# Ledger of designs, part 103: VHH binders against q9y6x5

Target 1, 379 residues: q9y6x5
Amino acid sequence: LPPKLLLVSFDGFRADYLKNYEFPHLQNFIKEGVLVEHVKNVFITKTFPNHYSIVTGLYEESHGIVANSMYDAVTKKHFSDSNDKDPFWWNEAVPIWVTNQLQENRSSAAAMWPGTDVPIHDTISSYFMNYNSSVSFEERLNNITMWLNNSNPPVTFATLYWEEPDASGHKYGPEDKENMSRVLKKIDDLIGDLVQRLKMLGLWENLNVIITSDHGMTQCSQDRLINLDSCIDHSYYTLIDLSPVAAILPKINRTEVYNKLKNCSPHMNVYLKEDIPNRFYYQHNDRIQPIILVADEGWTIVLNESSQKLGDHGYDNSLPSMHPFLAAHGPAFHKGYKHSTINIVDIYPMMCHILGLKPHPNNGTFGHTKCLLVDQWCI
Below, E stands for the ipSAE of ESMFold2; O stands for the ipSAE of OpenDDE; V2 stands for 0.75 times the mean of E and O plus 0.25 times the DockQ between their complexes.

## First folded at step 3 (VHH)

Design q1 (framework vhh_5j56_2)
Fold by ESMFold2-Fast, scan of step 3:
Structure q1 (fold): chain B 379 residues (1-379), chain A 131 residues (1-131)
Amino acid sequence: as target 1 above (379 residues)
Amino acid sequence: QVQLVESGGGLVQPGGSLRLSCVASGFTLSKYSSYAIGWFRQAPGKEREGLSSISWSGGGSTSYSDSVKGRFTISRDNAKNTVYLQMNSLKPEDTAVYYCAADLWGSERYYTLEPDEYDYWGQGTQVTVSS
């Protein structure tokens, strides 16, 4: 039987939530599987970029989803419309579900993972759901498990996306223990439902399951705002993305815009594109704007307005608050093994190995995940 | 501080169209802001129901209730800080007070049609579909 993999994302699941709250169902999953305590995500630490990095193994400058709001200077296209199904934005990389269908004559299934409702290189998952946040976790799980059990050619790669705890992280902030405890308990119950459903359907023993996330969350405050309108008049630039990484397209000389911004706040760094730190791997793409502003952790960039959100992400990817975790269970994985850290781009070559696929060129290092796998040597 | 003002309601014949507008003040309807704007309605003697929601921090994901899917379209105009609901093929059962509401806590892909998740509400605009 070919190997099968279900990749599950709980959006905005900060790694240290595992230390601060109880997860009985997730802990039972980990007890018979593996845990990576921290996953170092890619910059910027946002939903679309990191979800696409997980399934391509590429930095954002390479896969082209460089933010949740983008402008392509060459084609003059803009990405942020709810109805934007243009494959142009996603075609700079080949996600694993496309490779799975093209290399092995196998099927892929998707319950709302970012990009799975868009044809990429003229290929869409064999089974998929159009994105709709109102669809319950139970309905997404019912569809995924039906497709895993009842498809020809067989579904060997499946994805499942859930919006929490990100929405509640923004609303309450990660330091609100009362509200976050309630939200995280519900997520743990959903993990229990997932495991129970897979057991009932006879899938559990032969299916590899990865539970991960795209980023963490940090506490924000009305006392930590950077008013961009106090730095520069809006007539001098077009704003492509705002916070906590602002993408600035100058309408006048770039150096003049830079000079107006560079000393405006001690709580943001201002970079000309060529001066963006190499460690971010956020420079070599036409969708990265000529000037980037990077707010310090917990600071929000605003346009002469207040911000009501108490939590946010998008910050420097070296910050532990921005890191998710990875847990996995199944025949490919050791039992009861804990690993400290991997890079989020390492997930892709690991998944290709599990599925027997030849990975496209990528930024991941297979060696970083070898100790998780039963068929690999690990000293 | 945060205020939402609806307009565009009125009397229309079955099969007709209306465009509702929701103007936001006290915050900017920026396409990079992590929040959701939704349209809701309440008919006499019925509970408030969600119709459509839009998330603006990510790819601008939308959601529609089954009762309006394919007939109503939610959209935004950045320059006017306005969210629209284009209502086509109106039916007598669409008669209700229509509200816009803001969830300032929404994530890049998360939004909901559940009224109790929305913290800021407009005063409503009446839509009557009759011949």
Scores: ipSAE 0.022, ipTM 0.512, lowest interface PAE 7.4, mean pLDDT 89

Design q2 (framework vhh_5j56_2)
Fold by ESMFold2-Fast, scan of step 3:
Structure q2 (fold): chain B 379 residues (1-379), chain A 131 residues (1-131)
Amino acid sequence: as target 1 above (379 residues)
Amino acid sequence: QVQLVESGGGLVQPGGSLRLSCVASGFTLSKYSSYAIGWFRQAPGKEREGLSSISWSGGGSTSYSDSVKGRFTISRDNAKNTVYLQMNSLKPEDTAVYYCAADLYGSDRYYTLEPDEYDYWGQGTQVTVSS
């Protein structure tokens, strides 16, 4: 019976939510599995970049999905729609479902994970759903479990993506305890439904399940705005991405644009591309613009307008508010083990090990996840 | 300020077609993936119903309600700041005031046909399907 893995993402699930709210279903999952309390994600701490880092084990500068809005200086292409299906944007890396299908001649299945409805290196997930946010969690789960039980070649790698609690985190902010409590209880109930469905179908005992997320969430405010129009006239640059990391393409001399921006607000850092801190691993890609602005936690960059968001992410990846968690259960994992921290790029080589796949070159370190696994010596 | 103006409504026979237009102004940029324009309708004595939505940016992701899927097509022309709803095979039950609405909320992947999630609304345009 070949190893099987289901990778589940709840978008924007901040690690600290686990300590501040009750999750009876998730806690039962963790009690019989493993918990990594903090996952240090990649910079910029946004949905598409981090979801692609999970399945490639690469920093954003290496896999090419560097933001949710991008401009490629070499080809002059624009990516400004999160549902853009051009393989060009995704072809700088090989995600695990492609490796799974090509190395082991096995099938992959996908319910809405970013990139799974795009042919990457001429390979698309064997079974997939075109992205549609209106499709319920139950329908996504029904399709995934059907494909896990009824496929030839067998589905050995499956993914399941859900948009909450990110959407509500943006709307209410993470400090709105009443609304976040309601949203997080619904997510815990969905985790309960997931476990129950897998048990009822006889999948639970032999399936490895990872529940994780791409980033966290921090509180924003109308009192914490950086008006970019107060810094520089829009005629001097093309704006590629705005907040909380602004990507600036100068229409005039780069140094002149930099000088107009560098002292405009005490609540943002302004970097020439070559001066971006090495710790971000956010420099070596044509889609990273000549000037990057990084807002301080909880500050929103605007263009002479108010922001509707009460919560946001994209900030410095050293911030605990930007960190998700990872929980896992199954035959590959220890029971009742807690680990402090891993890097989000470490997930990919761990998943390759579980599936018996040779990983493509990546930025993860297998040693960081060894203690989670029953077949590894951890002293 | 953000404004949405609908046009193209009117009287049409059952089985006929209409194209509605929504002209948008006051948006900061079309580059943000979570900017969505949706079409909604409200018949007399009924709740407001979501019909279709399209992303303002890039290639334009679309969603449709089951009641109009296959009959209505949403499209956009970002250069004209316009979103269209092409309505084919119109039925008497399609009679309603049709509204254009914008979601400028900034969620990275979450599009909805729930009216309460839309921040900015047009004034509406009447569509009447009758013999």
Scores: ipSAE 0.027, ipTM 0.494, lowest interface PAE 7.0, mean pLDDT 88

Design q3 (framework vhh_5j56_2)
Fold by ESMFold2-Fast, scan of step 3:
Structure q3 (fold): chain B 379 residues (1-379), chain A 131 residues (1-131)
Amino acid sequence: as target 1 above (379 residues)
Amino acid sequence: QVQLVESGGGLVQPGGSLRLSCVASGFTLSKYSSYAIGWFRQAPGKEREGLSSISWSGGGSTSYSDSVKGRFTISRDNAKNTVYLQMNSLKPEDTAVYYCAADLYGSERWYTLEPDEYDYWGQGTQVTVSS
């Protein structure tokens, strides 16, 4: 019987929420499984980039989903929500569901994980749902469990994506304890529903389940705005992405645009592409623009506009507020083990190992996750 | 402070066309703003239904309900802080109060037609399709 893995993401689940709120269902999951307290995500700390890094094991410069809004200067294509189904944007890497389907006689299933409704290298997830935020967690879970039990060839890799607590994190900010408590309790209840459904279907004891997230959340304010229009006139550049990492495509000499921006605000850093810090691994891709602006934590870049966001992400990936967690349960994982930190790119080679797949070249280090696994020499 | 004002409603004959406008104030619409604007309608005795939305996170994703797909077109004019709904091939079943709504928090990547996800609502404009 081939090993099976269900990968679940709760978008925007900041790691330290686990310390500040009660999660009885998640804590029961962890008690008989493993917890990684912090996952160091990739820069920029945005949804599409980090979800694709989880399933490819690559930095954004390598997998090509470098932001939620992108421009490719070579082809002149613009990435937006409407263009996310163009395979062009996703074809610079091979996600694990494609590897799963191509290396073995196996199927993959997906409930709305970014990229799973796109044919990548002419391969789409065997079973999938087109992205629609209106579809309930219960319907996503019902489809995933049906596919796990009723597929031929068998579904061995399944993904499930949920938009919370990211949407509420943006709306209320992570410091709104009353509203965030309500939202996080609902998420814990969904985790309880997930575990109960898997137990009722006889899947729980033999299925590997990973619960993780793509990034955290930090508090923003109307008092912490950077007005880009006070720095530079719109006629000098095309704006590809705005906040908190602005992607600037100059219409004039790059150095002239840089000089207009470089000292405009004490609360953002301005980089020529070649000067982007090496630690970001955010330089070697045509979709990374000639100039990027990186706002300080909690600061929002605007175009002579107010921002209604009370929480945001996308900031420096060294910030603990940007870090998610990872919890896992199943036959591949130790029971009751806690680990301090891994890199988000380490998840991919670990998942390949669990599924018996040969990973594509990647930026992860299998040694970082060995201690989570029962078949590895570490504990 | 945040306010949406609809206009352009009225009486039209079956098969006719109408363009609704939604003017936003208290925030500005730009192609880079992390906002979504949607059009909704409510007929007497029925629940409010989503018709079309447009997102500002990138190039502006659009969505349409099956009941209006191919007949209605949503567009934006960011310089005027205005969203339009062009309605063609109108039917008596399209008779309703039409609402403009904004989601200023959660619509960064994807659009939605769920009324509960929209925080700011206009007053509505009546559209009547009859002879």
Scores: ipSAE 0.011, ipTM 0.430, lowest interface PAE 9.4, mean pLDDT 88

Design q4 (framework vhh_5j56_2; at its last look DockQ between E and O 0.01; V2 from the best seeds 0.00; counts 0 for: pae O 13.8 > 2, unsure alone 64.8 < 65, placed apart)
Fold by ESMFold2, look of step 5:
Structure q4 (fold): chain B 379 residues (1-379), chain A 131 residues (1-131)
Amino acid sequence: as target 1 above (379 residues)
Amino acid sequence: QVQLVESGGGLVQPGGSLRLSCVASGFTLSKYSSYAIGWFRQAPGKEREGLSSISWSGRGSTSYSDSVKGRFTISRDNAKNTVYLQMNSLKPEDTAVYYCAADLYGSERYYTLEPDEYDYWGQGTQVTVSS
């Protein structure tokens, strides 16, 4: 009886890839559903923060996952790609799969969405895969569809995460037409496989499916580097995160560190925490360090000995290159409707509505997504 | 020139252990660099198989294939520019040439066990598990 939702993320899928590359399968998905052409994500435009913003409806300062690398000065704890399973980091918010599976006769399933293998508020997704990047898309899809079809209590909310085109975007850069065309064609084929699998299992017409992403990708270059070692001795600070938003914990007087960095490059903004622009909603959490450095689009903050990515993300969330898209299909959604933009935090209250869940306090606005939904009056 | 040199292979009995080393030159292992180092193996007539990887962090993010999880452990020593593979509870089916490989471009959420994602390869070291 209850409505079902599958939330899919293809990491690093820049919105304008839809205009600049061919996606026959994704375009057919969109034609029979809805498209939001640009999703304005949260600053910092990184993977862990934005995936958690999607499922909590909260800005980073409110959900506490403020970067991919973090330090909490109160508890002295560290978070990184390899140290992400301590519930301490995730417990400042309640993600939708926890709310969903606490309802009578409901379960949640997850194939590697960030946080789904962590017991958040002592609750882990009812069915889940521990994160392992070597597990194929086919295996992730097989597990998700098995759980959607064959679970008691029924799985009503499921997530599926895939690492591309982010991995290749970092490796080649978004401007490498030859390599990115190959990568994006492969992703379109995976979307075709997803749709075909759902049709084969009889799920397609009654399952709501959202295909989205967390951020885009911008081109980097060896001639757009900001070398911190040229501006400040690294004995004066602890580096919590490097690029494109560096998180700086001073070891000496904070104003001295700020002054050494302020004129380091015209292509980098240096902020004391209290001076971070209000539009970032990135100030009111102890995990945000006393000084942040924000590189201009396409610039990379480096140390002397680091090797370089050819594409990156994490920049100012006003940049179109940082924005993903959202497409959706299912009984809750209109057919053939296009919408220009929403905020990434708006996805959470929309999903709660579709599933009949009461949203926790959040930063999203349900009204921004009403026009996507068949049961809503859109003026 | 980026170079990777494996060592520590040899003949062992079933249930035995070996420790492989991969010494890197032409780049420095550092938590601030975007790279991954992986261990792979290839038995005659089979495709190259990803076993384990370690990448971009102070402790390194590690991954393991199901075929070796719980038996093999990857680690690194940045001061020696070296990555290790500790192989325990060895079986005859572990017989292969073992390679280390590097991807100097990296990923935030890794394709770290796919051979095609690695650009630099060592020459390999033979491991033979036989009574």
Scores: ipSAE 0.000, ipTM 0.443, lowest interface PAE 11.8, mean pLDDT 89
Fold by OpenDDE, look of step 5:
Structure q4 (fold): chain B 379 residues (1-379), chain A 131 residues (1-131)
Amino acid sequence: as target 1 above (379 residues)
Amino acid sequence: QVQLVESGGGLVQPGGSLRLSCVASGFTLSKYSSYAIGWFRQAPGKEREGLSSISWSGRGSTSYSDSVKGRFTISRDNAKNTVYLQMNSLKPEDTAVYYCAADLYGSERYYTLEPDEYDYWGQGTQVTVSS
């Protein structure tokens, strides 16, 4: 039988949560499989970009989902979480579910993973759920497992997305031990439900399962605000994205806008597009605006508005607080193996290998994940 | 392979009682699951009809058709992977082949007695009510 893979994302699951909180179900999952303790995600460390990097193996500048909010100056189109259905935004890359879906005797399934309810390159998963945050994990899980078990052609790749602990991280901040303990316990329970469901259906031994996340979460405070209105008049620019990485579209001379912003705060770096650090791999795309502002960890860029977020993400991808984890279980994976770190783009070539798919050109390195796989040599 | 095996059927006089058993194998039944096992019957020349369903979860939610409500009782033993149907006050019109079935994709919030919603079926056991 062809290999099967279920990719699960718990949004905003910071890697060090595993060290600071108890996860009996996840730990059991890890014990029987593998763990990558830290995954270096892509800049910016936001939901849509990183989820698309996982399934494409590309940096944001390459796959074209460069933020949760985007603007294309040529077409005058806008992208946001409430306006993400236009294939225009997604077609700069080919996600793995499309590659898989196009194979003979295979199909893909998706439960609300970003981009899965959009036809990309005129292809959409045979089975998918339109995004609806009100749909329970149980319902998502039930659909996914039903499709994995009973579909023809067989579902060989499936994705499952869940919004926690990100939403709660924003609300409470990651340092709120009381509330986050409760939230993370629920997440662990959901993992337990997942495992139990798979065992019950007889899928556990044969299904490869990856549990990961797109980014972490850092603590924010009302005492750490950067007010742009104090530095520049609102009429001089259009704001495409705000915090913690602001995308600025100047309405006047770019240099003038830059000069007004460059010294706005000691806790914010201001870059012209051409001066964005190479390590971010965040330059070579028209959807990246002429000026970007990058707040320091834990600082929030604001206008004359108060933010209620006590946690946020999107910061420098080198920050540990921004890093997710990866755990995996199944025939393709070793048992009881722990790895220190990989890049998030490395997941794509690994998944392609597991599924026997030829990967599209990508930024991942298959060598980084060889030690996780039973059929590879670990050097 | 998932298998359901019914037992306990037979001949009984009107007004009598029978207890049917359904043993499930080939899949794990857990107290944490929301899966359901149901009892159905089919009489000669009639359509298969749902009688009762029970959740495998700790709550043990049950449903009954109007035709058997008050007379039949469904119960479960998770440790034995068995579901029971206690049938009291049996009538000649209760004569049929009785089937147990499993719904592995259902929700605790909604238990149906529609045969098409059930994924696996037993071989059936004959119940005959006659004087």
Scores: ipSAE 0.000, ipTM 0.249, lowest interface PAE 13.8, mean pLDDT 92
Fold by ESMFold2-Fast, scan of step 3:
Structure q4 (fold): chain B 379 residues (1-379), chain A 131 residues (1-131)
Amino acid sequence: as target 1 above (379 residues)
Amino acid sequence: QVQLVESGGGLVQPGGSLRLSCVASGFTLSKYSSYAIGWFRQAPGKEREGLSSISWSGRGSTSYSDSVKGRFTISRDNAKNTVYLQMNSLKPEDTAVYYCAADLYGSERYYTLEPDEYDYWGQGTQVTVSS
């Protein structure tokens, strides 16, 4: 029987939450599986970019989803909604659900993972749900488990996405321990429901399950705002994305726009595209704008307005606050093993190995995940 | 200051149609932030119920409650800063005060129908479905 894998994402689940809150269901999952304490995500540390990096193994400059709001300088197209269904934005990479369906005559299933309701290279998962935030975790789980158990050709790769704790992280901020405790307890209960459902259906012992996230969350404040309107007039540029990484398309001379911005705030770095730090792997794509502003951790870029966000992400990917974790359980994984750190791009080649798929060229390193796997010699 | 103003309510017979409008103002970051505008209703003696929401950015991604799906349609006109709720096949049970509300905290993908997640509310417009 072909190996099966369920990839689950809880959006915005900061790695440090595991040390500061109780997760009895997640801890039981980890006890008989593996834990990677920190996953170093890609820059920018946003939902759509990192979810696509997980399933392609590519940096954002390579897969083309470089932000949640984008402008393509070659085609003059705009992407400004996470539910935009134009395949153009997604076609610079091949996600694992496409690879899975094309190599082994197997099916893929998807419950709300970013990009899964878009035909990519003329391929969409055999079973999928159009994105709708009002659909409960329970309904998403019911559909995924039904498809994993009752499909021909068999579903061998499935994805499940949930919007929390990201939404609450933005509203309350990660330092609001009372509200975040309540939210994270609910997430842990959903993990308990997931495990119980898989056990009830006889899937638990033969299914590989990965629980991860795309990024963390940093505390913001109305005392930490960068007012872009105090630096430069709106008539000099088009704003493609705002905070905490602003994407600036100049309407006048690029050097004049850069000079107005470069010393505006001590809490913001201003980069010409060619000067963006190499470690970000955020330069070689037409959707990356001529000038990028990067706010310091916890600072919000605004346009002469207050910010309602008490938490945010998108910051420098070297920041531990931006890192998620990865936990996994199943026949491919060791039991009771803890690993310190992997790169988020390493998840894709590991998943390809588990499924017996030949990965497309990618930025991940299979050697980084070998110690998690029972069929590999650990270094 | 964020302000939401509803209009288009009134008296209609069962099976009839109404279009509600919500004019939004005070949004500085409509293109670059995850804003949702939703329609809610409250009948006397009942809890406030979420009906539909729409994102302000991109193509206007939508969500609907099961009680109105197929009968009500939410839409937006970004140039007019207006969100509409087209209500068809109205029933006496649809009689309520209808509110529009904005969620400005945002997550790139989270557009809820939970009233407690919306912090900016209009004053409401009465819809009465009666023969």
Scores: ipSAE 0.120, ipTM 0.573, lowest interface PAE 6.4, mean pLDDT 89
ESMFold2 (binder alone), look of step 5: mean pLDDT 80; pTM 0.829

Design q5 (framework vhh_5j56_2)
Fold by ESMFold2-Fast, scan of step 3:
Structure q5 (fold): chain B 379 residues (1-379), chain A 131 residues (1-131)
Amino acid sequence: as target 1 above (379 residues)
Amino acid sequence: QVQLVESGGGLVQPGGSLRLSCVASGFTFSKYSSYAIGWFRQAPGKEREGLSSISWSGGGSTSYSDSVKGRFTISRDNAKNTVYLQMNSLKPEDTAVYYCAADLYGSERYYTLEPDEYDYWGQGTQVTVSS
């Protein structure tokens, strides 16, 4: 029957956690599978943008989910809630579950992955759960395994999303070894539960499983704040997104707003849209605002207030602290192989290859992932 | 110095409606802050139960327990530092002390209904559903 793939994301799982904490269940998974030690994500290093890049293989300027809070200058629409279900925001790309369902006799299943509860190009995941943070990992896993085992047409692509360790990373900061140790042990136990459930249901031997994440986490402090109110009056601009990448929509002359901001802090860069570094691939979309502020790692942009966050992400994608990892196991993957780095956009063409799908044009390079796959020549 | 003050409780007949208010003081909630406000209840002899949560940042993402989904609606007014719980189709089993609570460390997407995750608590307001 056709190949099957389960894609699992633990939000905010910084790659360096693997070196600093013990993961007995994840290490057993890796021992019989593959590990990519660092995944270079896309800018900005936020949840919605990077989750959509994983399943489209596109930079944010190309897939249109450019932030967790957005404004579209052409249509005047606001994306102000990370759980927004307007298809408009998602229609600039075709995610892998849509392509999978448009192929002969295939279904997709989803437990909470961003975009899967939205009809995209008039196609919604065959089986899905509306986003609700109160739903346990166990219930998400029960639904996914039920759908993988009891569907016609068969489910060949399934996704599972979990909010940790991101929530705890924000609350405690990644350098709180005591609290992060407890949180990461719980995640490792969930990975153990996942593997055990798949084995008990007879799914394990024929299922490809990818465990990855969208970004990392860096330590923040109340001693590292940038107060925008000290530099510019609120009457001069509309704020679309705040921290650590601020999206500024001027109400007056753009050059005047830029001049008020450019010398505000030595700990942030101020860019006119056309001056945003090419390496970010964050320029060619109407949802990217005329002025973008980028805080230095560990600095928080505020509006005359303190920040309670001890950890954050969204920073420069060249920073190792922003990088997740990728581990995989199954018939498509080598056993016991470790790889140093891939780009997050490379995951999409690799998944298309595993599923026998023709990928839509994308920014990934299949050659970067071929050493992970048993049916490919590595060198 | 952070305080949460509930109001709007009282006696109501089965099938009736109440709107609870929670006013925050001692700090300003901003739509750009990573704060969440939740509503909880505790009936005599029962554990404290999470009902609904709303973020104070961004668009105000919400979460609901299955016991109140479709009957209760949470909303916010950031300019008034106030969170509301609109309770419709009230039943005798909804009788409890209702609390609002603040989580100052909430993530951008994960809005918990676990009481242990909330840092500040109001004094509670009694809701009684009886003939």
Scores: ipSAE 0.027, ipTM 0.531, lowest interface PAE 7.4, mean pLDDT 89

